# Ledger of designs, part 27: VHH binders against Probable chemoreceptor glutamine deamidase CheD 2 (cheD2)

Target 1, 172 residues: Probable chemoreceptor glutamine deamidase CheD 2 (cheD2), of Syntrophus aciditrophicus (q2lsl4)
Amino acid sequence: MNSKAIKPSCEYFLLPGYIFMSPEPYLISTVVGSSVAVALWDADSKLGGMLSFLYPFRESSAESTAIYGNVAITYMVRMFREEGAKKKNLRSQIFGGAESDCCEADQIAHENVKTARSVLKKHGIKVISEDVGGRLGRKIVYNTFQNEALIYKVNTLRNSDWYPYDGQGRQA
Short names: E, the ipSAE of ESMFold2; O, the ipSAE of OpenDDE; V2, 0.75 times the mean of E and O plus 0.25 times the DockQ between their complexes.

## First folded at step 18 (VHH; framework vhh_8k46_1)

Design k63 (from k62 with K31R; at its last look DockQ between E and O 0.47; V2 from the best seeds 0.67)
Fold by OpenDDE, look of step 18:
Structure k63 (fold): chain B 172 residues (1-172), chain A 126 residues (1-126)
Amino acid sequence: as target 1 above (172 residues)
Amino acid sequence: AVQLQASGGGFVQPGGSLRLSCAASGFTFSRYTMGWFRQAPGKEREFVSFITWSGGRTDYADSVKGRFTISRDNSKNTVYLQMNSLRAEDTATYYCAAKTRFVYTGSTTYTEYDYWGQGTQVTVSS
């Protein structure tokens, strides 16, 4: 085991609705409440990335953005494939989907996780780790080179980190 | 020292072609996404094209789609922009740039480049 821990040289803060990918080692930071983040990693090339989406599913492709889980994950998988990744070598991790105090928010959180699982499964991508659900938000630092994640579970996030993501905060 | 040296610019008539080259040094070229940008006088710098580190993905501004082709040769540390069917509106200073990260928002490509080269002038005029 080459004990030389490659230190990531760069950092990136991932916002919801974004997909990040790099062949260079990165520390990706992100925050998720009701939303879900998915890390994708190629075991051969060490290509790593992370996406964050807010909503589970969009049926119409015309207005589809990475804020939707089915769109974001599919797009990211495609990106990886375009860069030479093989499905058999891809590994994923799922983060987030915390429940809030309102029923609607809980539904979104659950559906976000469900969507992440189902879409990854559809693409034949193995999920090697999940940290999902609960009532705490997550601050995540993901190492794209080693496919490792640090998770800090928190009681308080920005209001905009919780459904409905309009800055109004969590509904009691 | 990081260097991006663009070349291949010049004067061409409408409908003509040019091939720009950008030679890179001072960094691991094969790990960088390369992009082309252009800036016309009095206008803001605008995105033209990018190619990922492996060449697996390319994209173009709508204004140049079907006319321009980006490519790269990692063995030569060079990115190219083949420009065909040139128009007067393509007149600009063209810049090459490099980045390690690829960021997609689902609607637009986020362009945050780490290194920028000096520009090469392209003038399309009858």
Scores: ipSAE 0.802, ipTM 0.898, lowest interface PAE 0.5, mean pLDDT 90
Fold by ESMFold2, look of step 18:
Order: C-alpha cells, then sequence, then structure tokens
Structure k63 (fold): chain B 172 residues (1-172), chain A 126 residues (1-126)
C-alpha cells in the first residue's frame, strides 16, 4: 500500500450494493464474505473505484441495483466510460466469494465469482488479479492511486461485517 | 481550506452576454468535476452545467443548451461559464461546485457535490 499521495479526507468505506469511483487518490475499505468486490482502474488517468455486490444476477422481478453483480459491473464500466476512460485501458481485480458451511451460501459465492469473471470478460476488461474462494472472509484496503490492495484474510468476520446477510446470503 | 470563488456576475440587458469564473483552491482541481448551479429567489437550486475532471464531457440543463458553454483551465484552477443570449429567466445567483466522489447504488442522483462556492449574482433586466 502506498499512501503518500492520499489525504486523510480521501478514505471511503464501501458498503455492499455500492459503487464508489474517484479520480482523486483514495483508500477504499470493504469487507467481503460470500459477496464479491471488484476494483476497476484506468491506467492512463489513475481514475479508480470499487464495487461490492451480494448476488450474482438480478431476478426478473427485482429492481436493477448494484447489489447484483451483472448490474453493478455493467454500471461501473459505464461510469468509468462517462468520465473518459477507454475499456482497453481498464484493469480489474476480483475479491471475495468465500465458501461457507451452508450449501446455499456456497452456491452464491461460486456464482458471484463466476458472474464477475463473465461480465468483465464480456466488456473486454482485463482481470489482472484475483483473490477469491477459500473459506476465509476478507478485509480489503484498496489504494486507487497505485492500484494496489491489502487483503487480510480472517477466520470470521463479525456479523455486522457480513452486512447485510441473513445467514443465507440475502439481506434480512 | 477549500475555496470556490465565483465572479463575473452583474447587470445585463436581455440578449446580452456574461462570462462567469470560479477560482478554486484547497484541493487538486484537476481531479474534480466542476459544475454550475443557479437559484432564483423563492425557487429551488437547479442544475446548469458540468464539465468532467478530464474535460472530456460536458452537459447542460435543457433551458440553457445552445446558449451557455462551460470550460475549464486546469493551469489557472478555474472553471468558466460563458452565458450568451441571456433572458430574464436566467436571473439568479450562480454557484460553482466541485465533485470528486461518485457514489451509486442504482438509485443515487448525479447531483451530489463535495464543495460549493458562495455564488455570484446575475441580473437580466431591461
Amino acid sequence: as target 1 above (172 residues)
Amino acid sequence: AVQLQASGGGFVQPGGSLRLSCAASGFTFSRYTMGWFRQAPGKEREFVSFITWSGGRTDYADSVKGRFTISRDNSKNTVYLQMNSLRAEDTATYYCAAKTRFVYTGSTTYTEYDYWGQGTQVTVSS
């Protein structure tokens, strides 16, 4: 992590279902269990951001929001393009998808990672790093200026750190 | 401390022109999207225009398209609003604003700005 260009006011805690992007150097902090975080970075301008999603794809009757991986990734790519980034210069990193003892959560974790890979590939965006799967949750601090992440794997995250899970991978 | 100092307002007749300037300090100007907003007495503040931090994209409220032009000069830490063909309805206090945080959930509006100037008065009257 290189924080030399980052001011104290340039820290952001990313909640599930949120997309954050800034051309200013930021430290973006998040936690993921079976959810997935995706960092996106424009190598030319150093525009950087991160999203976190809970479910792999939108059910046909659900609202299209960033809690769904297909929607979140597609929307963030559009946000970067609207700020002048070109797809060929974008680099992505995928984090999360920890497996749990519950069969349903294992399926969601696996599908979340598969969705992130598939949607990024569909947009032609290079995935330069993955830290996915396993059985440990992750606390992540992403430095947008350097495009570098610190990852802390933990045996458990507090229940509040798995927000907003209800034990089945869905918000209560 | 962050400062956004808008200037260039004044009294002008209908059909006239004004050029507003907003000088910025206290943040890295080249990393901020800059916007202009306006508020007439008794009305809600409304969006006028923005220019992205890279300068590659601009947008305008429908009421000002074709008459107003936003631009920026990163070497002077300044954003400009060239206002042509002014109308009485353009009378308002004009505010500049700066944005670097883009937060979305799929329902978040695009008008969240981090810093705001004190404004400059534009009065269009015969």
Scores: ipSAE 0.678, ipTM 0.821, lowest interface PAE 0.5, mean pLDDT 85
ESMFold2 (binder alone), look of step 18: mean pLDDT 79; pTM 0.794

Design k64 (from k37 with A33T; at its last look DockQ between E and O 0.73; V2 from the best seeds 0.69)
Fold by ESMFold2, look of step 18:
Structure k64 (fold): chain B 172 residues (1-172), chain A 126 residues (1-126)
Amino acid sequence: as target 1 above (172 residues)
Amino acid sequence: AVQLQASGGGFVQPGGSLRLSCAASGFTFSKYTMGWFRQAPGKEREFVSYITWSGGRTDYADSVKGRFTISRDNSKNTVYLQMNSLRAEDTATYYCAAKTRFVYTGSTTYTEYDYWGQGTQVTVSS
């Protein structure tokens, strides 16, 4: 693996419903079950970010937030474009959407993955990797400098998966 | 050490103009979002404006839209606030601030900044 050291101050834990972006190289960690995380990266400037959403779609309203996939992805693409990124240079990766025995949760998981694919396609953004579906949750560590993710499959997501952070998405 | 030096404050009559400057050092300015905040005596500090690291995105508090303009010059490591049509309610200490992270939830304003300046006083009277 061709890696550069990430500064200790440049680690961030991404919570569901959050979008994070920085022009500094970052190590972004998150956990997903039926939720979906999307990494976005500008190959030209090395601007990188990640979002996490719980539900697939919301029509425009005053209460639309990044907890919804269509809203989160559209907003993050706009943020990258405003910083000068061109769609042809953007690369995305999709993670999550673990299946559930509960019909409602299983349907949400499948719809979340479908929404991520469809919204990224409508924006003309290349999806270079997916790690979606299956029955296991995921802990993800994304390196924005290299545009590479490490994925750990887990039987359950526990409080210990959050422990090293102070709830601001920073290592404690 | 990180330094944010705000300047350009002063006394002005209602309807007048001022231009604030904030000179930055001790960090890579072109990788930081810059913001302006203000605080009147006895009030909470409030957001005024920000400009992202490339200048590609700006935003303003509703109370100042159309009157204030934020800009930056990365070659001079300086952010500016042009304040026009000043009102008595604009009287406050104005602070510049810097952050390298951009975090959004759809309902969260950009409130967490890493570095803060000492401020410059703006007084709009009579």
Scores: ipSAE 0.548, ipTM 0.769, lowest interface PAE 1.0, mean pLDDT 85
Fold by OpenDDE, look of step 18:
Structure k64 (fold): chain B 172 residues (1-172), chain A 126 residues (1-126)
Amino acid sequence: as target 1 above (172 residues)
Amino acid sequence: AVQLQASGGGFVQPGGSLRLSCAASGFTFSKYTMGWFRQAPGKEREFVSYITWSGGRTDYADSVKGRFTISRDNSKNTVYLQMNSLRAEDTATYYCAAKTRFVYTGSTTYTEYDYWGQGTQVTVSS
């Protein structure tokens, strides 16, 4: 029975440091270099969302923002739970963490991926797919209803998409 | 046609209470996060409160925390704002708004809403 794939009616562009969630079908677009995006999906409610963070970890402080992976992921999981999602039904996907030409950037990229994996594991959330690492940036379109993603790997991103995220070109 | 009709505003003395209602039509109410905003004369519109589509999450501006309570009844397509301990500074036109997307930055709540209702006036004065 060809269940007519409900076409997402809305689009959203996700910026780094943001968390997006909706009970309606959305196509979420985002770009990740050294940064990491995490999709979260509830199989029962079809609730979907995506976050993007720039840095792996921030210790507990008043300035904890979604630019940090441990903060962003934990917050998103909490939001899903508040909306009735059960941990057992949650599925996640991890994107990004591309290496740059500079050692420091590589470290951040690796730690971002590590953090995403660790935090999701800590919350008992299954990672069903990963597209991480390498040297290419990623343009991602995520369907929040179907939990599907389109990934376009690119050689060139905006400078601001690469660590240190200050608009300065990748250190050769 | 999408409609958000706010009601319940009026004149009240400091320390008094009001309950605002916003009746929604023309869209699937249970899929929308609902928000309340207010605008005083000469001031910018400011966030007051929101409640997610399921009611699972609420938030408030610091200025109204502990005094205001947002709630919703999806069976009635209505969002409410219970306002207690009203102050003169709460005087404003109150607006209800609706959005399908929930966006969080870790510091601020995204205030872009898809639909806006007509305002209801709240005046707190002795």
Scores: ipSAE 0.806, ipTM 0.899, lowest interface PAE 0.5, mean pLDDT 90
ESMFold2 (binder alone), look of step 18: mean pLDDT 79; pTM 0.797

Design k65 (from k62 with T33I; at its last read DockQ between E and O 0.62; V2 from the best seeds 0.76)
Fold by OpenDDE, last read:
Structure k65 (fold): chain B 172 residues (1-172), chain A 126 residues (1-126)
Amino acid sequence: as target 1 above (172 residues)
Amino acid sequence: AVQLQASGGGFVQPGGSLRLSCAASGFTFSKYIMGWFRQAPGKEREFVSFITWSGGRTDYADSVKGRFTISRDNSKNTVYLQMNSLRAEDTATYYCAAKTRFVYTGSTTYTEYDYWGQGTQVTVSS
C-alpha cells in the first residue's frame, strides 16, 4: 500500500450476502472461498463499495437477497447510478471463486465468477482487476478511497466459507 | 464539534402539515446519509425515513409512506422532513441522525448511525 495514500478512518467487515457502500474512506475486510466479492468504485465521487455473494444467479425477483450475484451486483450498480456515478468513471474488481475438493463446489465457484463478469459487463462497468480461481481462499482488505486491495491467500478457511456454506444458509 | 439541530416541530390538528429541518455542522454533510427517527411516549424509537448522500435514494417506514417526504440540501447542510396528512399516531419526538455507510442484506437496510441530534416535538391532536 502506498504510504502517501489517505488512510481510511473506518473499518468494516463484510459478511457473505452483504453489500457495503460509502463515500467516506473505509477499509473493508472480507473472506471468500467458493464465494465472490466485488468491489465497485467511482473515480469522481470516491464512492466505494464491496459486496459478497454466495450463489451466482437468482431467476425470481421475489426473493431479492444479496446472496445471489446477479441481484447483489445489480443492486449496487443501481445505487451508484442513483448517486450520479457515470459509467466512464466506474471501476470494479472481482475476488474469489476458488476451487475446492468438491466438484459441485467448483462448479458454483466458477459460475460465481462468470456471473460477476457477465453482470458487470452487462452494465458496461470496467473490471480493472481480477483475483479469482485457484485453490486457495482469500482474505481481502479493500480500501474504498484508493480503490486498492490487499489479498492474503490462505490454505485453510472455515468450512462455512466453502460451498455449500454450512452454517450460513440463506440468512447469511 | 458535530451538531445536528432539528427544528420545525409543534402542535397541529389531524390532517395538518409540518416541515422539520435538521441543520448539520462539524462534519462533511455530503458524505453522510441522513435519517429521521421518532419516539413516542412509552414506545421505542422507530425509523421514519432516510436519504442517501446526494439524495439519489430515499426510503420510508410503511406507516409514513405517501405522507412524508424526505429531502436534503447539501449546500445548506440541511435535511428536511415534510409531513403531510398528520395523524395522532405521528405524535412523537423526532430525531435527525447521520451515517456514512450504507449496508444492504437483501432483506433489510441497516447500519448504526454515527451522529444523533436533539429531538423536536411533534404533537398531533384535536
Scores: ipSAE 0.858, ipTM 0.926, lowest interface PAE 0.4, mean pLDDT 92
Fold by ESMFold2, look of step 18:
Structure k65 (fold): chain B 172 residues (1-172), chain A 126 residues (1-126)
Amino acid sequence: as target 1 above (172 residues)
Amino acid sequence: AVQLQASGGGFVQPGGSLRLSCAASGFTFSKYIMGWFRQAPGKEREFVSFITWSGGRTDYADSVKGRFTISRDNSKNTVYLQMNSLRAEDTATYYCAAKTRFVYTGSTTYTEYDYWGQGTQVTVSS
């Protein structure tokens, strides 16, 4: 990639358990710890979207919401396909799944990443990039026009954590 | 300037049909989700239907499902609402609206519509 990133004029902050889609250029911002975010992009039409999920999967439709990875990914892929996207033109990226000292949280993080990979593979969607695991949380700014993400590693995860890990002792 | 011009309203007996049209200008129509809303006197505006950018997905309020059909023609920058089996409770001013973004959590989550039409009156009476 040999050009300066195009900055869309529209911004959206993506909350956990939400799916966002638009054919307009957006900067989609989110924060993930043990949770996982997935970007999906149609190379042909430039339709872009991002979702964030907390837990890996749910089989029952009674509580079938987008906080579950299998539900969220399946729903967003279907929406792209219903808009006319061809499988060969879809590209995905996976972010998150930070590990924890707590066994329960660490298990969730690993299962979330595994689920994202498995569901995207099941739908035949190419995963062109991953930034997963490690011990640091992530702030992500996804550019839907370029299909590119900026990733900032952080030791503290809050809704206000929009900047890179401050190992220098300064806020950016 | 952006314009959404709704038309096709009128007076109709219960059980009758009407077709509403909304002609759009001043924006790239194919990049917008189009919606219909209605407001009866003394009531808050309520959702009726929407149709996604290419028409791949439609959604309806439970009260109109099976009776109303939303459609769009991107070559004519127009969205339509075919209203069948009309009832007295369908009496309202009907507004078309446009937005670019779709949000979902486990049900379709409301996001602000960017543009609104002036409305067209539908009156269902004996």
Scores: ipSAE 0.775, ipTM 0.861, lowest interface PAE 0.5, mean pLDDT 86
ESMFold2 (binder alone), look of step 18: mean pLDDT 80; pTM 0.805
OpenDDE, look of step 18: ipSAE 0.838; ipTM 0.915
ESMFold2, look of step 19: ipSAE 0.747; ipTM 0.839
ESMFold2 (binder alone), look of step 19: mean pLDDT 81; pTM 0.808
OpenDDE, look of step 19: ipSAE 0.849; ipTM 0.921
ESMFold2, fold request of step 21: ipSAE 0.700, 0.748, 0.735; ipTM 0.825, 0.852, 0.847
ESMFold2 (binder alone), fold request of step 21: mean pLDDT 80, 81, 80; pTM 0.810, 0.812, 0.804
OpenDDE, fold request of step 21: ipSAE 0.856, 0.842, 0.854; ipTM 0.923, 0.924, 0.923
ESMFold2, last read: ipSAE 0.748, 0.718, 0.733; ipTM 0.850, 0.838, 0.839
ESMFold2 (binder alone), last read: mean pLDDT 80, 80, 80; pTM 0.809, 0.809, 0.805
OpenDDE, last read: ipSAE 0.855, 0.846; ipTM 0.923, 0.923

Design k66 (from k59 with W53Y; at its last look DockQ between E and O 0.33; V2 from the best seeds 0.00; counts 0 for: pae E 2.8 > 2)
Fold by OpenDDE, look of step 18:
Structure k66 (fold): chain B 172 residues (1-172), chain A 126 residues (1-126)
Amino acid sequence: as target 1 above (172 residues)
Amino acid sequence: AVQLQASGGGFVQPGGSLRLSCAASGFTFSRYAMGWFRQAPGKEREFVSFITYSGGRTDYADSVKGRFTISRDNSKNTVYLQMNSLRAEDTATYYCAAKTRFVYTGSTTYTEYDYWGQGTQVTVSS
């Protein structure tokens, strides 16, 4: 590790359903309950990014947005590749998928994690770290330059951070 | 100091072509995605085209798709907009802009540009 690591000078807050990518060092903050965040990183191209999705899978591409895991991850991978990243060099981290007291929420949380793993595997992307599951939400700060993450696990999130993401989610 | 200098604008007849250039200085050009915007009198500034850092991806407004081509030369710190088949409705002041972050929602591209250049006037008229 270069002792003179460049410190990120910029910050970005990542919302669910968004994909962020930059060749510049960023601190990306995000919050995940039942949802899942995926960090993607390439040391060679110096690209770093993070996405957050709410739902695991969408079959129809026409209506597909980054709120769906299979769409978001695939799109982000494409973005990286378009900028010169090689699949073999890509490294990913998965965050989130916390369970709630609601059965449906639990299912979604599990499926979100499953989808993240499956899609990354399908693309041949190595997952180097996971912090998933449990019953706590996560506040995450991800450094796009060093591929490092700070995770604060919390009991209290906004209701909108929990499935079904309409304010009816888990109460602290 | 950061500078984006646009050039290449002018007067052209419908169906004609222009090539805009934007020369960048004061920042690491290859680490910035570049965009073109335009603003007609009395109208809001609108997105025209976007090119990523390496040029690996481009995007266009529907109104210019198939007619305009964005490109970049990182060795020259310059982004270009080739405008073909120009129409009267393309009349506007064109601006180049730079951003170091790309944000996608799956429905729309979120654009937050760090730097903006001076405009170059494009007038399409018979």
Scores: ipSAE 0.588, ipTM 0.815, lowest interface PAE 0.6, mean pLDDT 90
Fold by ESMFold2, look of step 18:
Structure k66 (fold): chain B 172 residues (1-172), chain A 126 residues (1-126)
Amino acid sequence: as target 1 above (172 residues)
Amino acid sequence: AVQLQASGGGFVQPGGSLRLSCAASGFTFSRYAMGWFRQAPGKEREFVSFITYSGGRTDYADSVKGRFTISRDNSKNTVYLQMNSLRAEDTATYYCAAKTRFVYTGSTTYTEYDYWGQGTQVTVSS
């Protein structure tokens, strides 16, 4: 029944540099190491979403992508506002920014968290919860209908879960 | 079960008017942006209009701007399309749909409409 298709899934796996939002109740799953995920929720309409970014800041807006925190957060706020959400009703949560043994990743982790806080504050959006820093990576399942996250802290993550991201193939 | 029941189509002369209705059930209608799409035989389905969940923002395809007006009544779970100054090229099956997903992939924003009505036929005969 093509024109009457029932929604096939209430789950979404969020990749780095992606923004996902929906009026449907979703479980949004993601993994963050030195990267940061931000949940955004409209308390009025119950519209919810999540983004994930790898790097803190990009000055240029041309051909920039949501792998940069300032770009990703600004874009997601715009997406919510274009749907009719008012900034005063938006609530956010910040996750990630785990420190690693690598000096470059450690610096990026701190700057990612700082950027998330700064950009959300600049947009006048309340941050109602944070689970950031430390040395453990995080697997996150965000429940959009309750605006709640389950956080699983882990000692070992795939290379794709840490900065910088690279491809991962299975070994025979 | 989700249902979108479009109605109000029919036969009309060029320059005439029709008002389409789309009644929704099986989901919380007031949380969803709604769209109208149309498909003529042998052509791809095309965007006509959308309205945000609150009704505060609307948009229209260039071919219908100034002639068509989208509106909604959240208390009746219904979205409407007022079509004025109808032309032969407006002949199509008109579908209502609910906007269910929004994804930014790092290059462009795209949206998904997962709930669709069966459509209502509009025929403008000259």
Scores: ipSAE 0.315, ipTM 0.662, lowest interface PAE 2.8, mean pLDDT 83
ESMFold2 (binder alone), look of step 18: mean pLDDT 80; pTM 0.802

Design k67 (from k59 with W53S; at its last look DockQ between E and O 0.64; V2 from the best seeds 0.00; counts 0 for: pae E 2.7 > 2)
Fold by ESMFold2, look of step 18:
Structure k67 (fold): chain B 172 residues (1-172), chain A 126 residues (1-126)
Amino acid sequence: as target 1 above (172 residues)
Amino acid sequence: AVQLQASGGGFVQPGGSLRLSCAASGFTFSRYAMGWFRQAPGKEREFVSFITSSGGRTDYADSVKGRFTISRDNSKNTVYLQMNSLRAEDTATYYCAAKTRFVYTGSTTYTEYDYWGQGTQVTVSS
């Protein structure tokens, strides 16, 4: 038996470099290839959100933005804390990091997943689920109230093509 | 049902003060950042102030900074707006709202408010 489902009344389409959070139940949709999405959830209040980043790390820069994993994750944790969440009650899930035959794209995918794990661990935040790696991109629909994700593996990535999307995807 | 009931408006002379209150019910108030907005007749609704759910951060429109103070009491499910040094241009219906979405893009922050009160009238004149 499943727990009783609460149908979210709101939807949000998450783009890379964005962090989204809400006290409302949401369906957050995103698509990831070599990029990584991280869901964060406060088990106490059911406050939930998701971020998506393209590149693993940016050090000490006035132009650091949420397209970098360390910046995005650190800022999202701050957003939850400012709303009253305690780190010990936070749960995270990591998605993405699809591998590519291209050396640069494969390195970025691997480093993105490593960065997500490392930064979340440094903040003391439990990672309760991962769906990472492999050769297929992912379409993700995350239910913030239930802390559940639906994952659809997309079959559009060719073996020699590290871009998971037609004309709209990642550039090396 | 979600309710945000704003009160404390009225008639006041220029230079005077008012304190607005907004009582919330039908949702977990302590988890929502709150904002105040205002709308004069024939004009667009404009942002006045907001406060995070914990009260740890506040922001103000430039037109009211230094004159208005937002605060909250989570035990009473109430957000307040202390309005000092009132001017004729402050005449408007004042609305409280609950922030339902928070978005960060690296350089800018976007917020959206889906729960709105019915408003309270503030009229500044002699």
Scores: ipSAE 0.298, ipTM 0.640, lowest interface PAE 2.7, mean pLDDT 83
Fold by OpenDDE, look of step 18:
Structure k67 (fold): chain B 172 residues (1-172), chain A 126 residues (1-126)
Amino acid sequence: as target 1 above (172 residues)
Amino acid sequence: AVQLQASGGGFVQPGGSLRLSCAASGFTFSRYAMGWFRQAPGKEREFVSFITSSGGRTDYADSVKGRFTISRDNSKNTVYLQMNSLRAEDTATYYCAAKTRFVYTGSTTYTEYDYWGQGTQVTVSS
């Protein structure tokens, strides 16, 4: 990839349960503990984006929000396709799923990663990189144009960044 | 300089039709999704319609579904809004806008538009 030509000119902070996409170069920042972020990218259509979800799976379509991994990823793929991306050209990266001191949180973290992998696979989307698991949170900066990511692993995150995401999460 | 020039507004009787056009310049039109908004007197600006950069997807406010049709011609850098079966409540100043940012939460769609055009007045009255 020729990184010389285009630099991101805009920044966006991605919150949990959100999906961001743009054909323009962006630096997307996000924070993940037990949650998972997924970057999606297509070099041909020049589309890049990132989502962040908190929970693995939702069965009901009535409450289908991007806080659920299966919903978020599927919708993001749809967004890309609607903007001209070819499914076969999509590339993904997975971030997050850190374990906490809570057993339930650990389970959610693991399931989040599992869901990300499985849903991407279901869509036939290649995962070209993963930084998942462990016990540290992640601060991520993702370049939507070059499909590059900077990861800062941290001991302390906001409590809300850890399952159950109600201020009771792990703190250093 | 970026410019969005809307046209096609006017006076029409209920049940009538109008076609709005928005001519874009100063940016790569084909990379931007386009939207139409409207603002009635004393009311807030509201979403009317949206079309992706390639035209692969369109969206409409519930109030205009089945009556309005958004389209675009990237070769002409123009987005259109065909308005049929116009009603009095459609009376408003209509604005076209361009965006490259797509934000979704799964429950609501959020769009920030980078550029806005000048409004064109649509008045539906008997």
Scores: ipSAE 0.573, ipTM 0.788, lowest interface PAE 0.5, mean pLDDT 89
ESMFold2 (binder alone), look of step 18: mean pLDDT 81; pTM 0.815

